VH-VL binders against Cytochrome b561 and DOMON domain-containing protein At2g04850. Designs and how they scored, part 37

Target 1, 131 residues: Cytochrome b561 and DOMON domain-containing protein At2g04850, of Arabidopsis thaliana (Mouse-ear cress) (q9sj74r43to173)
Amino acid sequence: QQASIAWTYHPHNATLDLCFFGTFISPSGWVGWGINPDSPAQMTGSRVLIAFPDPNSGQLILLPYVLDSSVKLQKGPLLSRPLDLVRLSSSSASLYGGKMATIRNGASVQIYASVKLSSNNTKIHHVWNRG
Key: E = the ipSAE of ESMFold2; O = the ipSAE of OpenDDE; V2 = 0.75 times the mean of E and O plus 0.25 times the DockQ between their complexes.

## First folded at step 28 (VH-VL; framework fv_polzastobart)

Design e23 (from f6 with heavy chain Y32W G106S; at its last look DockQ between E and O 0.06; V2 from the best seeds 0.00; counts 0 for: pae O 11.9 > 2, placed apart)
Fold by ESMFold2, look of step 28:
Structure e23 (fold): chain C 131 residues (1-131), chain A 124 residues (1-124), chain B 107 residues (1-107)
Amino acid sequence: as target 1 above (131 residues)
Amino acid sequence: QITLKESGPTLVKPTQTLTLTCTFSGFSLSDWGVGVSWIRQPPGKALEWLAEIDWDDDKYNNPSLKSRLTVTKDTSKNQVVLTMTNMDPVDTATYYCARYIQYRWSSGSYFDYWGQGTLVTVSS
Amino acid sequence: DIQMTQSPSSLSTSVGDRVTITCRASQSIRTYLNWYQQKPGKAPKLLIYGASNLQSGVASRFSGSGSGTDFTFTISSLQPEDVATYFCQQSYDTPLTFGQGTKLEIK
């Protein structure tokens, strides 16, 4: 697939520093990445960060969500309930190409996150999607 | 620019509670990857890590001291406070506060700035 | 808890000699190991972090190596100002733990 992830783990305080690399498939699309502490095979319970264009300004926006069985990911705007990722320490997103970059089919996006885990023995599963 | 300084009593009696304050400057505990730890050193012996509080207000205690330790911070004063209950003569040591630091995409964490230390003697 | 064992506990050698101190972890800590110098009456000073990275402002005669459970700290040519106690410390898991120290003296 045309997605990848890089990470550095900080065992001192169980902090995971990561960057997800993805691409948009339309000018009004979205790219999401997150973790699911409960199940590797399902999106339910995932804590996700969604990158998409601000409907008013067109600028790249990154928002946190928790997905549950009652909501579906929808190309922006999202109809799911907004909620910060559990133990999210920081996050940001950027487009390749700096100030010249626009959200379009094939545009590359980077989603940065730092996440606190409950312990060094915590197992997490990564999920991503786009629309 | 970065400094840490320990303050508090230098002599306590057995069973008393020790309260030490670390006052720091040149950094903020809201800075990502930053924490303050308490570390002690009995005379002529190894350093022992006691407790830590970090930028996310997460707290960590050495389990060998069985809940004798409380660590808190006061962001308005740039202070971290250690409370240690039921002091005993074996707790006689120099107590340090030290800045923990980790950087994004870096090879780990370490104590890069230490206070001068304060000797706490526990005796009758 | 991860136990850190240093060897030797003390060492006496001459100015200009190469000094080697070892540190062993009771389980793999990958490269999450730091070295500190402590002079009498002073707080510890960080020399090396992440097993082999020299801290800013530290003399190049100090070096470190190792991974997993076995780590080495080296002073390539001992200087008079290097008289101190040296400690390793693991940052892999809490509680963070230190070696017992190696007291370095000049003959």
Scores: ipSAE 0.269, ipTM 0.728, lowest interface PAE 4.4, mean pLDDT 83
Fold by OpenDDE, look of step 28:
Structure e23 (fold): chain C 131 residues (1-131), chain A 124 residues (1-124), chain B 107 residues (1-107)
Amino acid sequence: as target 1 above (131 residues)
Amino acid sequence: QITLKESGPTLVKPTQTLTLTCTFSGFSLSDWGVGVSWIRQPPGKALEWLAEIDWDDDKYNNPSLKSRLTVTKDTSKNQVVLTMTNMDPVDTATYYCARYIQYRWSSGSYFDYWGQGTLVTVSS
Amino acid sequence: DIQMTQSPSSLSTSVGDRVTITCRASQSIRTYLNWYQQKPGKAPKLLIYGASNLQSGVASRFSGSGSGTDFTFTISSLQPEDVATYFCQQSYDTPLTFGQGTKLEIK
């Protein structure tokens, strides 16, 4: 899977600005990025931002989700819930190129977020996936 | 069962280097959000945070003592070592190591388990 | 550094009384404040973390509240075993800093 992440850490306020770069694999697909303090490599247990196109309008949607052990991504629709991170803000989700047509061709998406860390602590365990 | 225990000299001469070892059990310094901090307390006075080392081997020192402090870990031995150079009688205190836990979804932290502490006296 | 100012420095109350201790930070620390109990000759014991979260195994008579700069620690009904010195501690920024402590005694 092709993905990358860029960030800027601001020591003065211990804020980490993040931009996750991903690509859709289908017009009805999703791309998610988040933080998991329990298991660095698993979506389960994470607080995530998931981008997906609105099936009706084709507009890109970005919503927060809590993926606890009860959440099974393949079982049914995932319900968005506010994240309990102190300073996790989603600024935007951007799809470069067209809308649905571009997604069909593996459109790229950018997920922006900011996370508050302790001073001099730049460590987070992030996760991502797509479907 | 989580335990921590400080070990090292209890008497140090001025200008000498203090080396303290924290031996712990019941957790690992490879666990996310886990660290070990050193805190000291002069007799009858408040607590002072000295340093911390965490699961990613990142180290944090109190700026007021940064030049004098070094903290290292041996994850395989469940040990954390603190060295403090150029000791002075003013550094006489009970030295504690404590488990440092990061809040799950915030930048905050707390010390949930402490060693019993070891009194280090600096005297000629 | 963030200074933590604890009040009062000492107090003496009766068994069963409500005890209130305050802690003020020199700047906002959000809810990144912990409360510890320290008995003579012992290490501090975590009672409250994140301003208002009761640590597991701690008696329910202990509680905490506040955010920003002003915080309160409360013992709803003082017990003899609660005689100790209590400390607040901020974890918002390094260096981590503690209050001066409140010595609690029973009349």
Scores: ipSAE 0.000, ipTM 0.646, lowest interface PAE 11.9, mean pLDDT 87
ESMFold2 (binder alone), look of step 28: mean pLDDT 91; pTM 0.935

Design e24 (from f6 with heavy chain S109N, light chain Y92W; at its last look DockQ between E and O 0.66; V2 from the best seeds 0.00; counts 0 for: pae E 10.8 > 2)
Fold by OpenDDE, look of step 28:
Structure e24 (fold): chain C 131 residues (1-131), chain A 124 residues (1-124), chain B 107 residues (1-107)
Amino acid sequence: as target 1 above (131 residues)
Amino acid sequence: QITLKESGPTLVKPTQTLTLTCTFSGFSLSDYGVGVSWIRQPPGKALEWLAEIDWDDDKYNNPSLKSRLTVTKDTSKNQVVLTMTNMDPVDTATYYCARYIQYRWGSGNYFDYWGQGTLVTVSS
Amino acid sequence: DIQMTQSPSSLSTSVGDRVTITCRASQSIRTYLNWYQQKPGKAPKLLIYGASNLQSGVASRFSGSGSGTDFTFTISSLQPEDVATYFCQQSWDTPLTFGQGTKLEIK
């Protein structure tokens, strides 16, 4: 539930550098953040970056996902694929405490991203979730 | 292999309009995070940024020259065109086009590939 | 506009020497500072981006540091091929602006 976001606006090209702060609810959990270009506060339709531990090494992984309606309908497994939202660049994630930090309950994760805004837009519809 | 090349007149009379074309290869202006800038350098002087156009067709001009500058792109031809009106001898410089990469956290825009530049002399 | 001031404007050093060039911005540009090398008759070449990131293919003897308003470019061991003019450039705000350049020669 507890999450926050920080950003820096680049005035040259209207780009936001974003850092999303979330926490894992379990060592095998996930934390995701992204943008919904179509509607606010909805995961469906969003372009997201999801952080989770590698099942083999336990190291933090960040992958991009497009969350279409099939996700809610459980039509198939969630598969990572390149984002098709031109305004969202894939970035990186890190655990608070550095690269050697271990994912556990309450572990803080930082997801970094860059978003380009249109000249006349100062708002974005961002979403996040965890599990 | 990424290349850029400037083309256009090398001699312009005062008050005339300069039109320069940047033809590039190895990348596309449809690629996310890609843009092309125009930068000039008078002989023996510092570099001056003129204009920029990116993959999203957003355009940025130097405010000091904004009224004189127009930048456009033809993605299908891999070309960017710069027009500069009312040229003056003070505008004599080597004009470069350069590729920049998308804004990244803590980095911003940087010019990683440049054309060889074309010397434009403004003289009556 | 953001003014970029380099120091020194010129310097002459010996092969193998450590070279330091500074760049100061008229206002904070965070880490949005790039360094270029320009040889006579050639286009500038990107060496450092984002204040401290070495561009791919660039020799490791080149480095950069700093944030805010004060930045430093360093050549750990000057080589003959490093003779050139070096420019800093801010990418924080429009218009993008360059320093006046530092002409580096070898004694």
Scores: ipSAE 0.049, ipTM 0.737, lowest interface PAE 3.6, mean pLDDT 89
Fold by ESMFold2, look of step 28:
Structure e24 (fold): chain C 131 residues (1-131), chain A 124 residues (1-124), chain B 107 residues (1-107)
Amino acid sequence: as target 1 above (131 residues)
Amino acid sequence: QITLKESGPTLVKPTQTLTLTCTFSGFSLSDYGVGVSWIRQPPGKALEWLAEIDWDDDKYNNPSLKSRLTVTKDTSKNQVVLTMTNMDPVDTATYYCARYIQYRWGSGNYFDYWGQGTLVTVSS
Amino acid sequence: DIQMTQSPSSLSTSVGDRVTITCRASQSIRTYLNWYQQKPGKAPKLLIYGASNLQSGVASRFSGSGSGTDFTFTISSLQPEDVATYFCQQSWDTPLTFGQGTKLEIK
């Protein structure tokens, strides 16, 4: 519900730098943002970045996924496959409140990504969700 | 250790075609978000960006020289080749290749490693 | 093309002085602005990227600021080894363009 996105398009090499602003709804939850190049209105088939706590350390981690019915979050990407359609060159996530912030209900997260778009495409359809 | 090195002729006659090779090590042009650019500097003058080829094989040429420039890569050899046609004495410059880092949050794309450069003189 | 105008063209200052060099873009380049140092006969060396980020291994006396069209490069306390020409460069749009340089000398 409390989500926003900011972006800058870099015309030199058709690169979109973006920051997604979202919030967690539990200390073991997740926040995801992504795009669906095939079906803009749905999550399945989307290329997403998902921020969540490392189950061992509790530290914020960010992993890329292609969503389908078989995709699961875990430490390590065994049950997922890398984002390979959108040319993701970098990504990171951070919590509001800096290094000492913790993942909890209402904690704000920023997901940063740089993606290269082909052939002068300046519009993308994006999706987000949390759990 | 990341290095780049330019090689090719140092003297070219007017109207000839210049071919320069950039050989690099310590990184691969198959690495995401990496490109190699050619940049020249006439003696005592500003740097001029010429061309770039990226990890995904996209290519960019300076529009003022676009019909004269061709850039290609061979990722297995860690090489990028610049071809520049119809050379003129005004093209006399030191030619550099440089690694271009793309897609960095902090709002930057930049040349972090440069070759030592090769002076190309165009005269009869 | 995006024109990058540097000021001053040259300057001569004393060791320990604060040095300020400015760079103006002919249109907004957000923060896609880099600063390089070039010594005679050498390739440029990246000092600052994205307007304000120090490159790894660069001394903390170097800094940058600005966004949009107006950018500033600062050496907080000039050292003898800082004698060089300094260039700004925009990475917003093709062709990538450089400022004409500022030659820095020590008196």
Scores: ipSAE 0.006, ipTM 0.580, lowest interface PAE 10.8, mean pLDDT 79
ESMFold2 (binder alone), look of step 28: mean pLDDT 92; pTM 0.941

Design e25 (from f6 with heavy chain Y103F G106E; at its last look DockQ between E and O 0.06; V2 from the best seeds 0.00; counts 0 for: pae E 7.5 > 2, placed apart)
Fold by OpenDDE, look of step 28:
Structure e25 (fold): chain C 131 residues (1-131), chain A 124 residues (1-124), chain B 107 residues (1-107)
Amino acid sequence: as target 1 above (131 residues)
Amino acid sequence: QITLKESGPTLVKPTQTLTLTCTFSGFSLSDYGVGVSWIRQPPGKALEWLAEIDWDDDKYNNPSLKSRLTVTKDTSKNQVVLTMTNMDPVDTATYYCARYIQFRWESGSYFDYWGQGTLVTVSS
Amino acid sequence: DIQMTQSPSSLSTSVGDRVTITCRASQSIRTYLNWYQQKPGKAPKLLIYGASNLQSGVASRFSGSGSGTDFTFTISSLQPEDVATYFCQQSYDTPLTFGQGTKLEIK
C-alpha cells in the first residue's frame, strides 16, 4: 500500500539501480526496503535499508540492517542493529547501501539502492515494511 | 592520486602464455563500484576490450577470447593479473589496464584512469 | 556484440572550427556511451561519459549528445592541442566495444 519501486537494469554486470517509494505512517515512523535471500515477503532474514527521522534534528537517516528472527511483520520497533558494511550479500544478490533517502511533502520517502544479481539469476525477493 | 601501471614481458613467442600485471594506487578493488579492465590496441588500430574484474570479484571476458583469458585480483597488493594463452602474432598490441566506475543510472560505466600501456610483441 | 560505427574515419579542419563526430550503435545503448581522446603514444583520455557528461578537468569546448543508437561528439572551437584520435565506447553490455576511431588533424 502506497509503495512502489522503479529500477534500471544494467546488462553489463547484472546490476539494478533502484528507487523505492514509500510513505511514513507517522512523523516518528520508519520505512524499510530490502532483499530476502531466504523467503519472499518476509522482513525476517532480510537485508534492508531503513529510513527514519533523527529524533533530535528531524533529519532523515538511512541505515543498513540484517534483520534476524526477532523481527515481526507488525507495527512496532524493529529489533536490529546498524551495520557498518554498505554491502549486504546473499546467495542470490548483493544489496549495496542506498545513495540517499529523501522525503517529499513531509510523508513520502525515496530510498535509492543498487542490487547486483548473482550469475544466472534474474529474480530477487524484495521486501518492505513500515512502522 | 590514482595511477595504474602494466608490467610483464614485452616479447612473447607464438603459442606461449602472456601474463600481465596491473599495479594500481589511489583506490581499492574492495571499493563499491570500482573495477579494472584490460584493453588492447594493435598498432594503428582500434581498441578492444579483453576482460574485467570488479569489486565483487566477478569476472567478465570478451567472448571472442574467453577460452584464452583469465583475470584475477589481489586486493591486498592492489594488483590485477591477466593471462592469455596460445599467443599469436595477431595478438601483438599495446595492452592497457584501466579503472572503470560502476553504473550511475543512465550514466553507465566509464574508464576514467588508464595505465600508460605496455607493448607486447608476439614473434618467433 | 554491439557494433559501434564511428564517422568520419578522419577529418582535417582549421583552428577555431566546429568539429562534429558521430557514433552509431547497432542496438540501443541508452545513454551508456563514452568518448575518449587519444594522442600518439599515449593512453586514451576520458572526455565525455554517459553520452553528455563532461569529465572533471576537461575543457568546456568538448561536449556530447544523443541517446539510443545515435550519438554526437562536438568540439565547439578546435584548438591545436586537440589533434588526436577520438573513440566512442559503449558500456551498455559486454563485451564492451569501441568505435573505429576518428583521426582529427589541423590544416
Scores: ipSAE 0.599, ipTM 0.868, lowest interface PAE 0.9, mean pLDDT 91
Fold by ESMFold2, look of step 28:
Structure e25 (fold): chain C 131 residues (1-131), chain A 124 residues (1-124), chain B 107 residues (1-107)
Amino acid sequence: as target 1 above (131 residues)
Amino acid sequence: QITLKESGPTLVKPTQTLTLTCTFSGFSLSDYGVGVSWIRQPPGKALEWLAEIDWDDDKYNNPSLKSRLTVTKDTSKNQVVLTMTNMDPVDTATYYCARYIQFRWESGSYFDYWGQGTLVTVSS
Amino acid sequence: DIQMTQSPSSLSTSVGDRVTITCRASQSIRTYLNWYQQKPGKAPKLLIYGASNLQSGVASRFSGSGSGTDFTFTISSLQPEDVATYFCQQSYDTPLTFGQGTKLEIK
């Protein structure tokens, strides 16, 4: 439901530093942020970072993906190939919120990333979603 | 290392107000996702959570006692203060302060360090 | 409020025995359950958090398991220093609530 993003772009090395804030809608859910270098109107080709709890350990996992036409964002593991690693310099995610312990108060996730873009493009489509 | 210590009166009379101070070291209430709670244990009885104040100055009270409890902090002194009004002999208990690690999705929330406790007796 | 019911209330066993204590929540608390040890006259000590995670510095003979409403705490081989009261605590919803405890003694 609620999301926000802060970012700084570094033209000298085509690097985007970002901090994305989002909330989970359920304990088994996910929150993701990404960009689509090709098209603003489609998910295919989007480079996404997905935060979700490991179903076995409950530990927060952050994984990079490139979405293709076979990938559906749904409850469960993502079934897509990883990002090209040369384009992701660093990433991390932290779970915050729900302070006294209630999941119903919406645990917050912060995703920090530094990504190297394939070009010094000033027009970048970005997406976010959760499930 | 991380320590907490309760201080305040050990004997109060019925209807009086109890004020307890928790002084801690080895962490700060400016640390993200951390709180300090007050918990009491009547002799031979279960622990009862009373109140918490956290890093973001949010406050939480047990609703069964909410009108009687005030919790405040002084982050520069590493202190948390509990005030409990209208004391009654049934409030006789050992009072603890404890560090609460607020919700972590991967591990939940828990009290990882406790003070030694202070026995407060409410009697005429 | 979420009620936490421990069983048994007291237990007397021999050194070296396996000890099992159970905790039941009045509603699902997923895995947000902690176990504490309290020796007479002392503050509680965290042993297990998130149902099954052993706190740093806690002996490996202690373990926990369960999810939902039913949780188990186990001492694989009882030692003399384990004489204490053990209690569970849920961190799923406020007010945070504790089980009334299981007093563990050695025969």
Scores: ipSAE 0.013, ipTM 0.574, lowest interface PAE 7.5, mean pLDDT 77
ESMFold2 (binder alone), look of step 28: mean pLDDT 92; pTM 0.940

Design e26 (from f6 with heavy chain S107Y; at its last look DockQ between E and O 0.05; V2 from the best seeds 0.00; counts 0 for: pae O 11.4 > 2, placed apart)
Fold by OpenDDE, look of step 28:
Structure e26 (fold): chain C 131 residues (1-131), chain A 124 residues (1-124), chain B 107 residues (1-107)
Amino acid sequence: as target 1 above (131 residues)
Amino acid sequence: QITLKESGPTLVKPTQTLTLTCTFSGFSLSDYGVGVSWIRQPPGKALEWLAEIDWDDDKYNNPSLKSRLTVTKDTSKNQVVLTMTNMDPVDTATYYCARYIQYRWGYGSYFDYWGQGTLVTVSS
Amino acid sequence: DIQMTQSPSSLSTSVGDRVTITCRASQSIRTYLNWYQQKPGKAPKLLIYGASNLQSGVASRFSGSGSGTDFTFTISSLQPEDVATYFCQQSYDTPLTFGQGTKLEIK
């Protein structure tokens, strides 16, 4: 899978700005990025931002989700519950400069997030997937 | 079964350096999301976090004691070593090592397993 | 540093009673708050992590709630073995800091 992540850490306010770069595998697919607070490196239990095109307008939508064991990460629509970003110490979670194209042209997405971290800790147990 | 145990001198003279070793089993400091922290507790007082070392060999010290603290690990031996320089009677406390697990955004954590603790007395 | 203030500092109650301990942070710590039980001469034992998550193997009579600056630890029905000092601890920012403790006794 083709994906990358860029970040900037601001020591003065312990803020981590993140940009996740992903690619869709289908015009109706999804791309998700987030963290798993309970079990690192697993999608189940993660708090994620998921990008997908609006089936009606085609506009890119970014929504927060909690992915527990009841969530099946498949090509079809995701069934999940909304994420409380405030409780996750996220200052912002948005999609800026996202670029959707046909699969032929390499449809891509940029997921942006800002997180308040401890002053001396820059680690995140991040996860991602697509469908 | 997860265990931790502190070892080292129980009596240190003022100005000397304290060296404590935490020997653990049941987990590895190569495990993602795992670390070992040092925490002390003066008699009858509250707990004070001292330092941490994690699976990625990142180290964190209490700023109030940063210049005096050094933490290292030997993953192959399942050991973490804490050194604290220029000991003073005020540093008399029970010293604990504990495993911590991160649970939110990489900086939230909890201490789920603790050593028994070792009482270190600083006295002439 | 983030200051953690517990209330009360000590309390004495009866077996079977509901016990409530509060912890206040000097600034918002989200839900990055843990509760520990410490018996005399023993190391602290984790009871609650992330404000409200019960640690595996811990009795269900223990619970926690809260977010931001105000947190509550509860024992639904106090048992004799619950005599101990209880500490809250924030993991939102370094240095990690603990409350001063609440000494719980039985009448």
Scores: ipSAE 0.000, ipTM 0.646, lowest interface PAE 11.4, mean pLDDT 86
Fold by ESMFold2, look of step 28:
Structure e26 (fold): chain C 131 residues (1-131), chain A 124 residues (1-124), chain B 107 residues (1-107)
Amino acid sequence: as target 1 above (131 residues)
Amino acid sequence: QITLKESGPTLVKPTQTLTLTCTFSGFSLSDYGVGVSWIRQPPGKALEWLAEIDWDDDKYNNPSLKSRLTVTKDTSKNQVVLTMTNMDPVDTATYYCARYIQYRWGYGSYFDYWGQGTLVTVSS
Amino acid sequence: DIQMTQSPSSLSTSVGDRVTITCRASQSIRTYLNWYQQKPGKAPKLLIYGASNLQSGVASRFSGSGSGTDFTFTISSLQPEDVATYFCQQSYDTPLTFGQGTKLEIK
């Protein structure tokens, strides 16, 4: 299934609103979307939102991460870095099919985010992946 | 019902600091896409946007006024405060506070509710 | 800064006439253009947002169009209560800027 993204940019206050549309490939899988303000080459340095099932309830969880090539991915809020270009304002995720929808192969997910950029000249490279 | 009202001095001497308070009701300044701007209008002239503060506590000032402007908010009191230093007779104007709305997927931002305005005269 | 230039500066016409006001931006602002009505001694009132969207409670005789740098505001049939000054305003980038206004009068 193909991933897609919709977005609107507001230069007035450097706010980017977006929705990423993706799909799971397994019931214990994950779907991630994020942006890399510095480089499109790799996921390293990306600020990502990862959707995955709660191990206990199976409910959709969305958590923010900053990816680093030298450290294991850890759950937590998006971290501010020196000279950061991006600040998460809000986020959410949902499955098509509402609260009774189940994460499984082919299940569709939407990840919403609102992001503050450091300037109107900020270039945004988005990334996504799933497992 | 959404309302905004400006309060503060109506007469200020040159070099003094002006402090204006915008007291509002019927909305929260913590919701996405909501902000409050200060806008002034010299008698018979065009409107000039001065400063704003948004739902993330980000602040934006008109560069033409440099660091003369400070804007702060108190969400629990539904107030936004403008401070403008070193007042000069050219700053004589009606000062408005106005709410803006910016929808996630919408048509930019726009000032949908305005206070009645307060005339501030700067003279000796 | 993005400069907004309105034309005409003033307009005197008759009840029932079509009124057209033009607003030009010094650079593209996409559709991030708003129109306001201001009566003497009163605060501005929003009429049109996002170039062409009528604000709730505003009469249908008001309309707007345009994108990029050139925008048009129209009153299809002028009414006595429409006597006011009309302003365009760009919401694309800071500083937010207004046109100088168009004073509309009835002959």
Scores: ipSAE 0.220, ipTM 0.726, lowest interface PAE 4.5, mean pLDDT 83
ESMFold2 (binder alone), look of step 28: mean pLDDT 91; pTM 0.933

